# VH-VL binders against Indole-3-glycerol phosphate synthase (trpC): the designs that were tried, part 31

Target 1, 261 residues: Indole-3-glycerol phosphate synthase (trpC), of Aeropyrum pernix (q9y8t7)
Amino acid sequence: MRDSFLQKAIASAKDRTSLLEEIAGNCSPKPGRPSLSSSIREWVYRVGGAVIAEYKRCSPSAGAISTLDPVSYVQATRDASAAYSVLTEPNWFCGSIELIPYFARYKPVLAKDFIVSETQIRIAACMGASAALLIMEALTPRELQELAAAASRYGVEVLVETPDASHAVEASRLAPGSIIGVNSRDLKTLRVDYEAMLREVSKAREQLPGEVILVAESGIDSPDKALKAFKAGAQAILVGTAFMKNPQLREKILAELLQIP
Short names: E, the ipSAE of ESMFold2; O, the ipSAE of OpenDDE; V2, 0.75 times the mean of E and O plus 0.25 times the DockQ between their complexes.

## First folded at step 13 (VH-VL; framework fv_zagotenemab)

Design v2 (from t5 with heavy chain S103T; at its last look DockQ between E and O 0.73; V2 from the best seeds 0.00; counts 0 for: pae E 5.2 > 2)
Fold by OpenDDE, look of step 13:
Structure v2 (fold): chain C 261 residues (1-261), chain A 121 residues (1-121), chain B 112 residues (1-112)
Amino acid sequence: as target 1 above (261 residues)
Amino acid sequence: EVQLVQSGAEVKKPGESLKISCKGSGYSFTSYWIEWVRQMPGKGLEWMGEIYPGDSDTYYEKNFKGQVTISADKSISTAYLQWSSLKASDTAMYYCARLEDWTYPYYFDYWGQGTLVTVSS
Amino acid sequence: EIVLTQSPGTLSLSPGERATLSCRSSQSLVHSNQNTYLHWYQQKPGQAPRLLIYKVSNRFSGIPDRFSGSGSGTDFTLTISRLEPEDFAVYYCMQSTHEPYTFGGGTKVEIK
């Protein structure tokens, strides 16, 4: 039987990991990395919400998104972003682990890949990542727990990406202290189902402990949508494609946030 | 916008070879399975097989295995369906479709416009 | 392979009427992941099929609210609450829970 995309992506990640094991073994996580959660909380306090700006050049759903270089992207987004999300998966997202150090100069970095091994987390930490993505659907509960624990050992925070509120709650239980992301894939458009995401974010917020940081992941391409996500209960929003196409959108979002009484 | 554009109608004789194409755009062609579906005149839809352009992983429905060849050229985002020797019974509309398959088997979300293949002596 | 049986073969109705189409599978379409991968497609004459409903009850992008899907296990239904002239077409159910993918025989919704 055929493998799903996720299976293929995981297989690829495993292969890449194997190739980098020696590097991982010889590297040391950089100390003093800024905290993603702290940054988010600061922004929530200051303006009512945090924006995680994602640097993503490609995606399976969109193909090539933008050729915008990291320097230009940072210049356009750094003043209004709490953190950077950096795609490191090379095959479908045109990412690179080598991008992390650059972005890490400016903001806490969330390393985004199909992370299925401790090695990947270690490498990310060595590169300067503050946090690592764990995709709930890509991992067994045990794997999730183990990887979250591994991350903790390296001083790496975890953002667990979940498809809905129920999984969000479960994720928070499996990986205590983790940042919870809701990414509701819109199977209708192959994009994030924004409305579904909002609903799930709201539901999640109702069920999750107040201290748990909830992130609305993607699907936001306007200030209005950003605000709605915050109103739904997200402390942070992760914006990728929209920022890649229009980095200045961040400033607009910030402007709107500042108008909220 | 996701689009699958297929090659034009074909009129062939029995015994001839044929290769029809399906070009994808508006998405990462190498990230999604391409499905081939046959529809004989006045009949229903039949799944023939599929290919993952990213690694050329290919599967056939048992009745079509050995009867057709599915391939892809990812450099031009194109999938192919070909016959080495056509039969009259191969007369049909052939559709390519994209499989939404993120985590689990999903569904054919976008279709090509179809390629009509007519095989007659 | 999974056999999907659609009924009726032909459904003759007038615009404004409610259409109820059935799709029955030879075995359960509940996947091990607890999802049910039963989908509905619409095909108009001379056109390619288009996705209407995915995973039993989810309307695909751009699909009007008058289309709805329901069912579980082996019995599924596509409902068109109020037929519009453009809704007269052939409707196919399709399953992707089990290999190989299979389609139903189709239900033709024609104008009375």
Scores: ipSAE 0.265, ipTM 0.742, lowest interface PAE 1.8, mean pLDDT 92
Fold by ESMFold2, look of step 13:
Structure v2 (fold): chain C 261 residues (1-261), chain A 121 residues (1-121), chain B 112 residues (1-112)
Amino acid sequence: as target 1 above (261 residues)
Amino acid sequence: EVQLVQSGAEVKKPGESLKISCKGSGYSFTSYWIEWVRQMPGKGLEWMGEIYPGDSDTYYEKNFKGQVTISADKSISTAYLQWSSLKASDTAMYYCARLEDWTYPYYFDYWGQGTLVTVSS
Amino acid sequence: EIVLTQSPGTLSLSPGERATLSCRSSQSLVHSNQNTYLHWYQQKPGQAPRLLIYKVSNRFSGIPDRFSGSGSGTDFTLTISRLEPEDFAVYYCMQSTHEPYTFGGGTKVEIK
């Protein structure tokens, strides 16, 4: 029986968790890590939306994206960003858990990986992460609930990545208090589909309580697309490939949010 | 842009060996399964097998198992289909294609241009 | 092994006419996850196949709405509501519900 991509990613994550346990052992998350949700809400209050800047060096669909170092990326992006999303997955995304401290000094960090164990959450928090990604499609409902509970014990917020509005509503029920992401990678096409993402964000906003933070993920490569995502009901957008290729895109998005000429 | 570029047409005699190639670009080659499909002259499409270049997991359709070898060199983003001893019945067009999958196999989204193999003496 | 039987073998029509192509599976293509992984490909002379419809009825990106798919279980249909000159080609159904993946024998849509 061949393994799907997600099954391969999960198996890799389990192997990596064993190594992480050996290296980091029983580390404790340090106090004083900033809140991802609080930062998002502050930006929404001040300018009507929040930008999560993603540091991603590679991806399956794009291959190698950028060789830009994390210091240079932070210097170009921190003033306009509510938070960072840091890929820690090494095999397909060229990430590392060791990248987190470069970003956590300045902003809340979402550790982005295929998270399948409590150990991954704890160690990301030891490195300074404020939040961890849970991919709804990678987890059974029980596993999602258990990992969200574990994150809560470590003072780690959760962003649950979901494929559509119905799953977004279900994720909010299974993991109350979580940030909910809608990924523009349509399950049917498995490719970036910005228009589908907008439709599902709008549907999710109608069905979710206003207090639930909704994040539009991927496919946002222009100020116009960012504004449309906010108008559809997202409180935050996650911008990855575009920022890796053109960090100054942040200034364009800010200008549109603030109506700067 | 995603592209699969196959090696050029081959004219061979029965009993000779052959290795044809499929080079992927515009995406992470090691992150997707590569499928091989045969089309005999005037006939339909036949799935032959597949490889995941990231770890070399390889599966064959039962009638092709032992008849061909599927391999990959991830350092140059290239998959291969190889015969140790060609037969006249191996005369066909051979395609490589990329499998789009997430939790389950979906479809073949990008195809190579094909490699025509002619075996005659 | 799943056998996909396409009919007719050849369909001779004029531009503007409706084309209806059938694909019948030897076993149900409904996966345990309740999805049906039956797909339709178009192959023009001298070209590689290209995807038209996936999972029975979903048009792939960039495919005109004159192409539609339907069916369930073992019986599936591709419909081209109004044939355009570029639609004269061979059409294959393909299933990925069960390994090994299999293709139908094809239906050639040709100019009358």
Scores: ipSAE 0.414, ipTM 0.760, lowest interface PAE 3.0, mean pLDDT 88
ESMFold2 (binder alone), look of step 13: mean pLDDT 92; pTM 0.935
ESMFold2, look of step 14: ipSAE 0.200; ipTM 0.681
ESMFold2 (binder alone), look of step 14: mean pLDDT 93; pTM 0.934
OpenDDE, look of step 14: ipSAE 0.214; ipTM 0.731

Design v3 (from t5 with heavy chain S103R; at its last look DockQ between E and O 0.78; V2 from the best seeds 0.00; counts 0 for: pae E 6.9 > 2)
Fold by ESMFold2, look of step 13:
Structure v3 (fold): chain C 261 residues (1-261), chain A 121 residues (1-121), chain B 112 residues (1-112)
Amino acid sequence: as target 1 above (261 residues)
Amino acid sequence: EVQLVQSGAEVKKPGESLKISCKGSGYSFTSYWIEWVRQMPGKGLEWMGEIYPGDSDTYYEKNFKGQVTISADKSISTAYLQWSSLKASDTAMYYCARLEDWRYPYYFDYWGQGTLVTVSS
Amino acid sequence: EIVLTQSPGTLSLSPGERATLSCRSSQSLVHSNQNTYLHWYQQKPGQAPRLLIYKVSNRFSGIPDRFSGSGSGTDFTLTISRLEPEDFAVYYCMQSTHEPYTFGGGTKVEIK
């Protein structure tokens, strides 16, 4: 039986965790890490929505992505971003856990990786991360619960990435207090699909308590799409590839969100 | 745009060796399985085997195991199908294809144009 | 090894007619994860196959609405609601539920 991409990513993450234990040893989470959820709520209160700016240098589907260096990216985005989502996975996304400090000094950081062990969460917090990604499809229900509990013990918030509203409701039950991300795919193409994501965000909003933060993660590449995601019930949007590929689009999205003339 | 570009047609004699290629572009080549499919003249499609170029993990259909070698050179985004000694029965069209397996859909989404191999005296 | 039997071998029709192609599997194609990995490919003369339908009934990106798939377990159908001139081709079903992956023998849809 051959391994799927997800199985290979999980195996890689386990191998990387073993090396991290050897190198990082007894590091302690950095003090004074800001709350991702509090930053999102502050932006929602002030302007009606929050932007999580993603830093991603590669992906399986796109290969290498045209990117700014971390310093230039932060300089271009920090005034209008509630938080950063930083890819730390090295093999498919060209990330590194060492990227976290460059972002964490400015805003809350969500560490994005295939997280399979509490060691990964602890070390992300040592580097300054405020939150960690848990991919629901990569974990059994028990594993999700255990990792969320571990994150809480390290003072790390969790964003649970889910494919649809049904899984979003389940994730909220399994990991109470977590932030819920919706990253939907077109059932025909299996690629991320903005319209599917909107429908599932709307459905999830109807079924979840109002205090649950929903993040829209799919295909937001224009100010109009950003506004529609917020109207559908998302408190935050994740914008990455569009920000990195088109500086003028990045500027327009941020201006529209901030209601700047 | 995702593309798989195969090497050109080959005319060979029985007993000769051959290595045909499949070059992937427009995506992360090492992140997807490459499939090989044979189509004998006037016949249907036969799955031969596959390789994950990222780690060279390789699987063969039982009747092709030991008859061909599947390999990859990730530095040039290229997969290969190779015979040490061709037979007349190896005359066929050979396709490479990319497996899409995110969330386990398990279908071949992009195909090379094919390499026609003709083996005759 | 899973045998996929397609019928008919050849389907002779005129543009505008409905085409119905059958694929029968020697064993259930329901995977242990409850998905059914039965797919349909189109091959035009001199061209590589292209994906039409995946997982029984889902149209791939860019595939016209006139193509639809149905079925369950061991019995599957591809329907072309109204044939266009470009639809005259050979159609293959393919399963990836069980290793090794296998293709059906094909159904040629030709102009009457």
Scores: ipSAE 0.093, ipTM 0.666, lowest interface PAE 6.9, mean pLDDT 87
Fold by OpenDDE, look of step 13:
Structure v3 (fold): chain C 261 residues (1-261), chain A 121 residues (1-121), chain B 112 residues (1-112)
Amino acid sequence: as target 1 above (261 residues)
Amino acid sequence: EVQLVQSGAEVKKPGESLKISCKGSGYSFTSYWIEWVRQMPGKGLEWMGEIYPGDSDTYYEKNFKGQVTISADKSISTAYLQWSSLKASDTAMYYCARLEDWRYPYYFDYWGQGTLVTVSS
Amino acid sequence: EIVLTQSPGTLSLSPGERATLSCRSSQSLVHSNQNTYLHWYQQKPGQAPRLLIYKVSNRFSGIPDRFSGSGSGTDFTLTISRLEPEDFAVYYCMQSTHEPYTFGGGTKVEIK
């Protein structure tokens, strides 16, 4: 039986985890890391929404996205971003764990990988990550719970990425206190379905406790779309490809947010 | 835009070798399975096998195992289907297609235009 | 392997008529993850197949509303509510629930 991309990605992550086991054993999570949730809430309070700027050079769907270096990216995005999302998966996303310390100098960092082990979370924490991504579809409910608990032990917040509102609700139950992300890929178009994402964000917001931070992770490539996501109920938006191609977009988004009474 | 572009039509004689190609673009070639499908003249579609260019993991349908070789060169985003010794019965249209497996839809979403292989004496 | 049987082999209809195509599986196509990976493809003469419906009932991008899919378990249907001239083609069902992937024999929708 062939493996799916997700299965292969998970397998790769496991292999990488094994390779990093010694490092993980000898490192300790950096204290004093800023809180992702706190940053998001601050931005929500100040301007009505938070932007998580994602540094992603490659993706399975898009291939190579941009060769923009981290320094240039930060220079272009830092003033209007609540946090950075950093891809650390090296094979398909052209990421690296070594990117985390750099971005962590400026903003809370969400470490994004196919996290399937506590070791990965520990490494992220050691590198200075404030939060770690847990992909609901890559984990069993029990694994999700365990990893979320592990993250907590390391002082790492968790963003649980979910495909829809129902899963978002479930995720919030399995991992209390976690940040919930909705990433809706439209299988009809094989693209991120922005409208579907909005619907699911709205549905999720209706069902989730008010204190749960909801992140829209899909399809934001314009100020208008950003605003609609916030209106739909997201406290934060995660913008990747669009920022990689046009880092200045963040300023436009912020400008629009500032106009909201 | 995702595209699969296949090599041109081939006219061969029995016993000859052949290697046809399928080049992917507009996406991460190493992140998706490439499928090969045969369609004999006036007949239906037959799945032949697949390859994951990222690690060259390959699977064949039982009737095609040993009959053809599926390979890929990820450096040029190209998958291949080859015969060591063609038979007249290999005359067919051959399609490559991309398998979408993210979040497990498991369908062939994009297809090449097909390569017609004609084997005759 | 899973055998998909499509019926009828040929369907002769006029533009504007409703087309109903059947695809029956030799065993259940419900995956262990509870999804059903039965898809429909359209192939016009001289062209590559085109994905119409995925996972029983989901229209693929760009597919008109007149195409719809239904069914469960082992019995599936593709419906074209009102045939357009461009809809006359061969339609294949395909399953990817079980290895190996298999296609139905196809239904030719031809103009009466």
Scores: ipSAE 0.049, ipTM 0.613, lowest interface PAE 4.0, mean pLDDT 92
ESMFold2 (binder alone), look of step 13: mean pLDDT 93; pTM 0.936

Design v4 (from t5 with light chain N33S Q34G; at its last look DockQ between E and O 0.64; V2 from the best seeds 0.00; counts 0 for: pae E 3.8 > 2)
Fold by OpenDDE, look of step 13:
Structure v4 (fold): chain C 261 residues (1-261), chain A 121 residues (1-121), chain B 112 residues (1-112)
Amino acid sequence: as target 1 above (261 residues)
Amino acid sequence: EVQLVQSGAEVKKPGESLKISCKGSGYSFTSYWIEWVRQMPGKGLEWMGEIYPGDSDTYYEKNFKGQVTISADKSISTAYLQWSSLKASDTAMYYCARLEDWSYPYYFDYWGQGTLVTVSS
Amino acid sequence: EIVLTQSPGTLSLSPGERATLSCRSSQSLVHSSGNTYLHWYQQKPGQAPRLLIYKVSNRFSGIPDRFSGSGSGTDFTLTISRLEPEDFAVYYCMQSTHEPYTFGGGTKVEIK
């Protein structure tokens, strides 16, 4: 049987993990990493919403997105971002774990990869990541629980990416204390279905405990869309491609947020 | 914009070899399966096989296995369908398509314009 | 392999009328994931197929809202609420739940 992209990505991640086991075993998670959740909450308090700026040079759907270097990206986004999301997957996203330390100098870092092993989480922590992505669709419930627990042991917060509200609720149960992300994949364009995402974010917010941080993931390319996501119930938005192409967009989003009474 | 552009129409004789192409653009070519579909004149669509350009993983429908060869050159974002020896019965329109399969088998979301292959004596 | 049977073979209608196309599968198309991977394609004369509906009921990008899909298990329907002149074409259902992928025989929607 043919493997899906996700299956291939997972397989690749497993292979990479095996190669890095020695490194993981010899490294120690960096202490004193800033909290992603705390940062988000601070921004919510201050301006009504948090932006997670994602550094992503490639994607399966788009191919090459931008050649913008990390330094330039940070310069453009730092003042208006609560955190950085850093793609570390090398094959499809042109990412690297080596990027984490740099971004971690400035903001809490969410390490984004197809995380399927504790080793990956440990390495991320060693590199300075504050949080790690767990993709619900890539994991069994048991795996999700185990990885979330592992993350906790390393002082790494977890953002569980889910496709809809029902899964969001389930994720919150399987991984208590985790940040919940809704990424409604638009199968039309292989991008986030923004409208669907909004609906699911709203539904999720209605069902999730108030203390659970809800993140609208991707699909936001304008201040208007950002505001709608916050209005829908997201405490944070994750913006990738749009920021890679136009980092100044972050400032525009912030400006709009500041105008909200 | 995602696009699949196929090579031009072919007129061949029985016994000749043929290789047609499908070039992808506007997306990561190595990240999606390319599907080949046959449509004989006045007939329906038939799935032939597929290839994952990223690792050249290839599958054939049972009736097409051994009858054609599917390949890809990821360096130029191109997939190929080839015959070693054409038959008159190979006369058909051949489509390539992209398979959207993020986590599960999905669907053919984008298609090439088709390549008409005519095999006649 | 999964056999998809489309009916009717030909549907003759006038612009403005409602078109109902059926696709029946030889077995359930519910995937282990819970999703049903039944899709609809439109093919106009001399053109490549175009995706209309994916996963039973989701309109693909750019597809007018007059197109809708429904169904479950083994029985699926494509509905065109009000036929436009450009809608006269052949429509194929396709399943990708089970290997190998298979298409229905198609329904030709022609102008009456």
Scores: ipSAE 0.357, ipTM 0.774, lowest interface PAE 1.4, mean pLDDT 93
Fold by ESMFold2, look of step 13:
Structure v4 (fold): chain C 261 residues (1-261), chain A 121 residues (1-121), chain B 112 residues (1-112)
Amino acid sequence: as target 1 above (261 residues)
Amino acid sequence: EVQLVQSGAEVKKPGESLKISCKGSGYSFTSYWIEWVRQMPGKGLEWMGEIYPGDSDTYYEKNFKGQVTISADKSISTAYLQWSSLKASDTAMYYCARLEDWSYPYYFDYWGQGTLVTVSS
Amino acid sequence: EIVLTQSPGTLSLSPGERATLSCRSSQSLVHSSGNTYLHWYQQKPGQAPRLLIYKVSNRFSGIPDRFSGSGSGTDFTLTISRLEPEDFAVYYCMQSTHEPYTFGGGTKVEIK
């Protein structure tokens, strides 16, 4: 019986967790890590929207994306960013837990991985992460609830990645207080579907309390796409390698964001 | 741009060995299953088996198991189909294809151009 | 092993006509997830197969809307509403609900 990609990713995450327990198992998260949600709300208040800059070296669909080192990426992006999303998954995304400190010095960090155990959340927080990704499709409802509760005990916020509005509403119910992401990529096909993402963000905004932070995820590669995501109801957008590929994009997104107020 | 490029046509004699290749580019080669499909002259498509190049996990259709070897070299983004002893009945077009898969198998989205193998005296 | 039976074997039509191709499965193709993993491929002479329709009725990217799929359970149909000259080819159904993956025998759509 062949394993699906998600089954392979979950199995890899469990193996990596066992190794992490061996090498870092007694660490405790340092207090004073900044809040992801507070940073997003501050940027929304000041300029009408927030940007989460993602550091991602590889992906299944794109292969190698960039060799830009984390220090150079931070220098290029920190002034326009409310937070960083840092891939820590090593096999398919070329990430590492050791990347977190390079970003956490400057901004709140979302640790982005296939998180299946509270050990992963604790160790990410030891490295300085402010938040952890939970992928709704990778978890049962009970697992999602238990991991969100564990994150709270470590002072770690949760971003729950969801494919559509109905799952966004369910995620908000299962993990109250979580940041909710709507992914422009279908995790089943890895296909970018920006227009569907916009419709689902709009639907989710209608159904979620106004205080729930809604994040529009990958597929945003231009200022007009960024503005449309904010107008659809997202408080934050997640921007991957677009900043590294087009320096004018950084300046243009910030300029359009500032024009919102 | 996703591409699967296969090695060129082969003319062989019965009993000879053969290894044909399928090189993937434009995506993370190790992140997708590669499928092998046979098409005998004038006939339909037959699934032969598959490999996940990331860990070399490999499965064969029952009639091809023991008849061919599926392998990959992830360092050069290449999958292989190999015979230790060809038969005349191995004369066919051989395709590689990429499986779109996350939680469940979906479909083969990209195909190689095919490798014609002719086995005759 | 799941047998996919396609009919007719050959369909002789003129450009502009409607083509209706049938695929019947020996067992239900409804997966426990609720999805039906039945797909349609086109193979033009001398070319590799090309995905047209996935999961019964979903058009793959770049496929014209004259191609449509329908059906459920064990009985499936590919329809080409108005044949274009480039549509004369062999069409295969394929299932990935059950291992091993299997293809139908094909329907050749040819010029009368």
Scores: ipSAE 0.345, ipTM 0.723, lowest interface PAE 3.8, mean pLDDT 87
ESMFold2 (binder alone), look of step 13: mean pLDDT 93; pTM 0.936

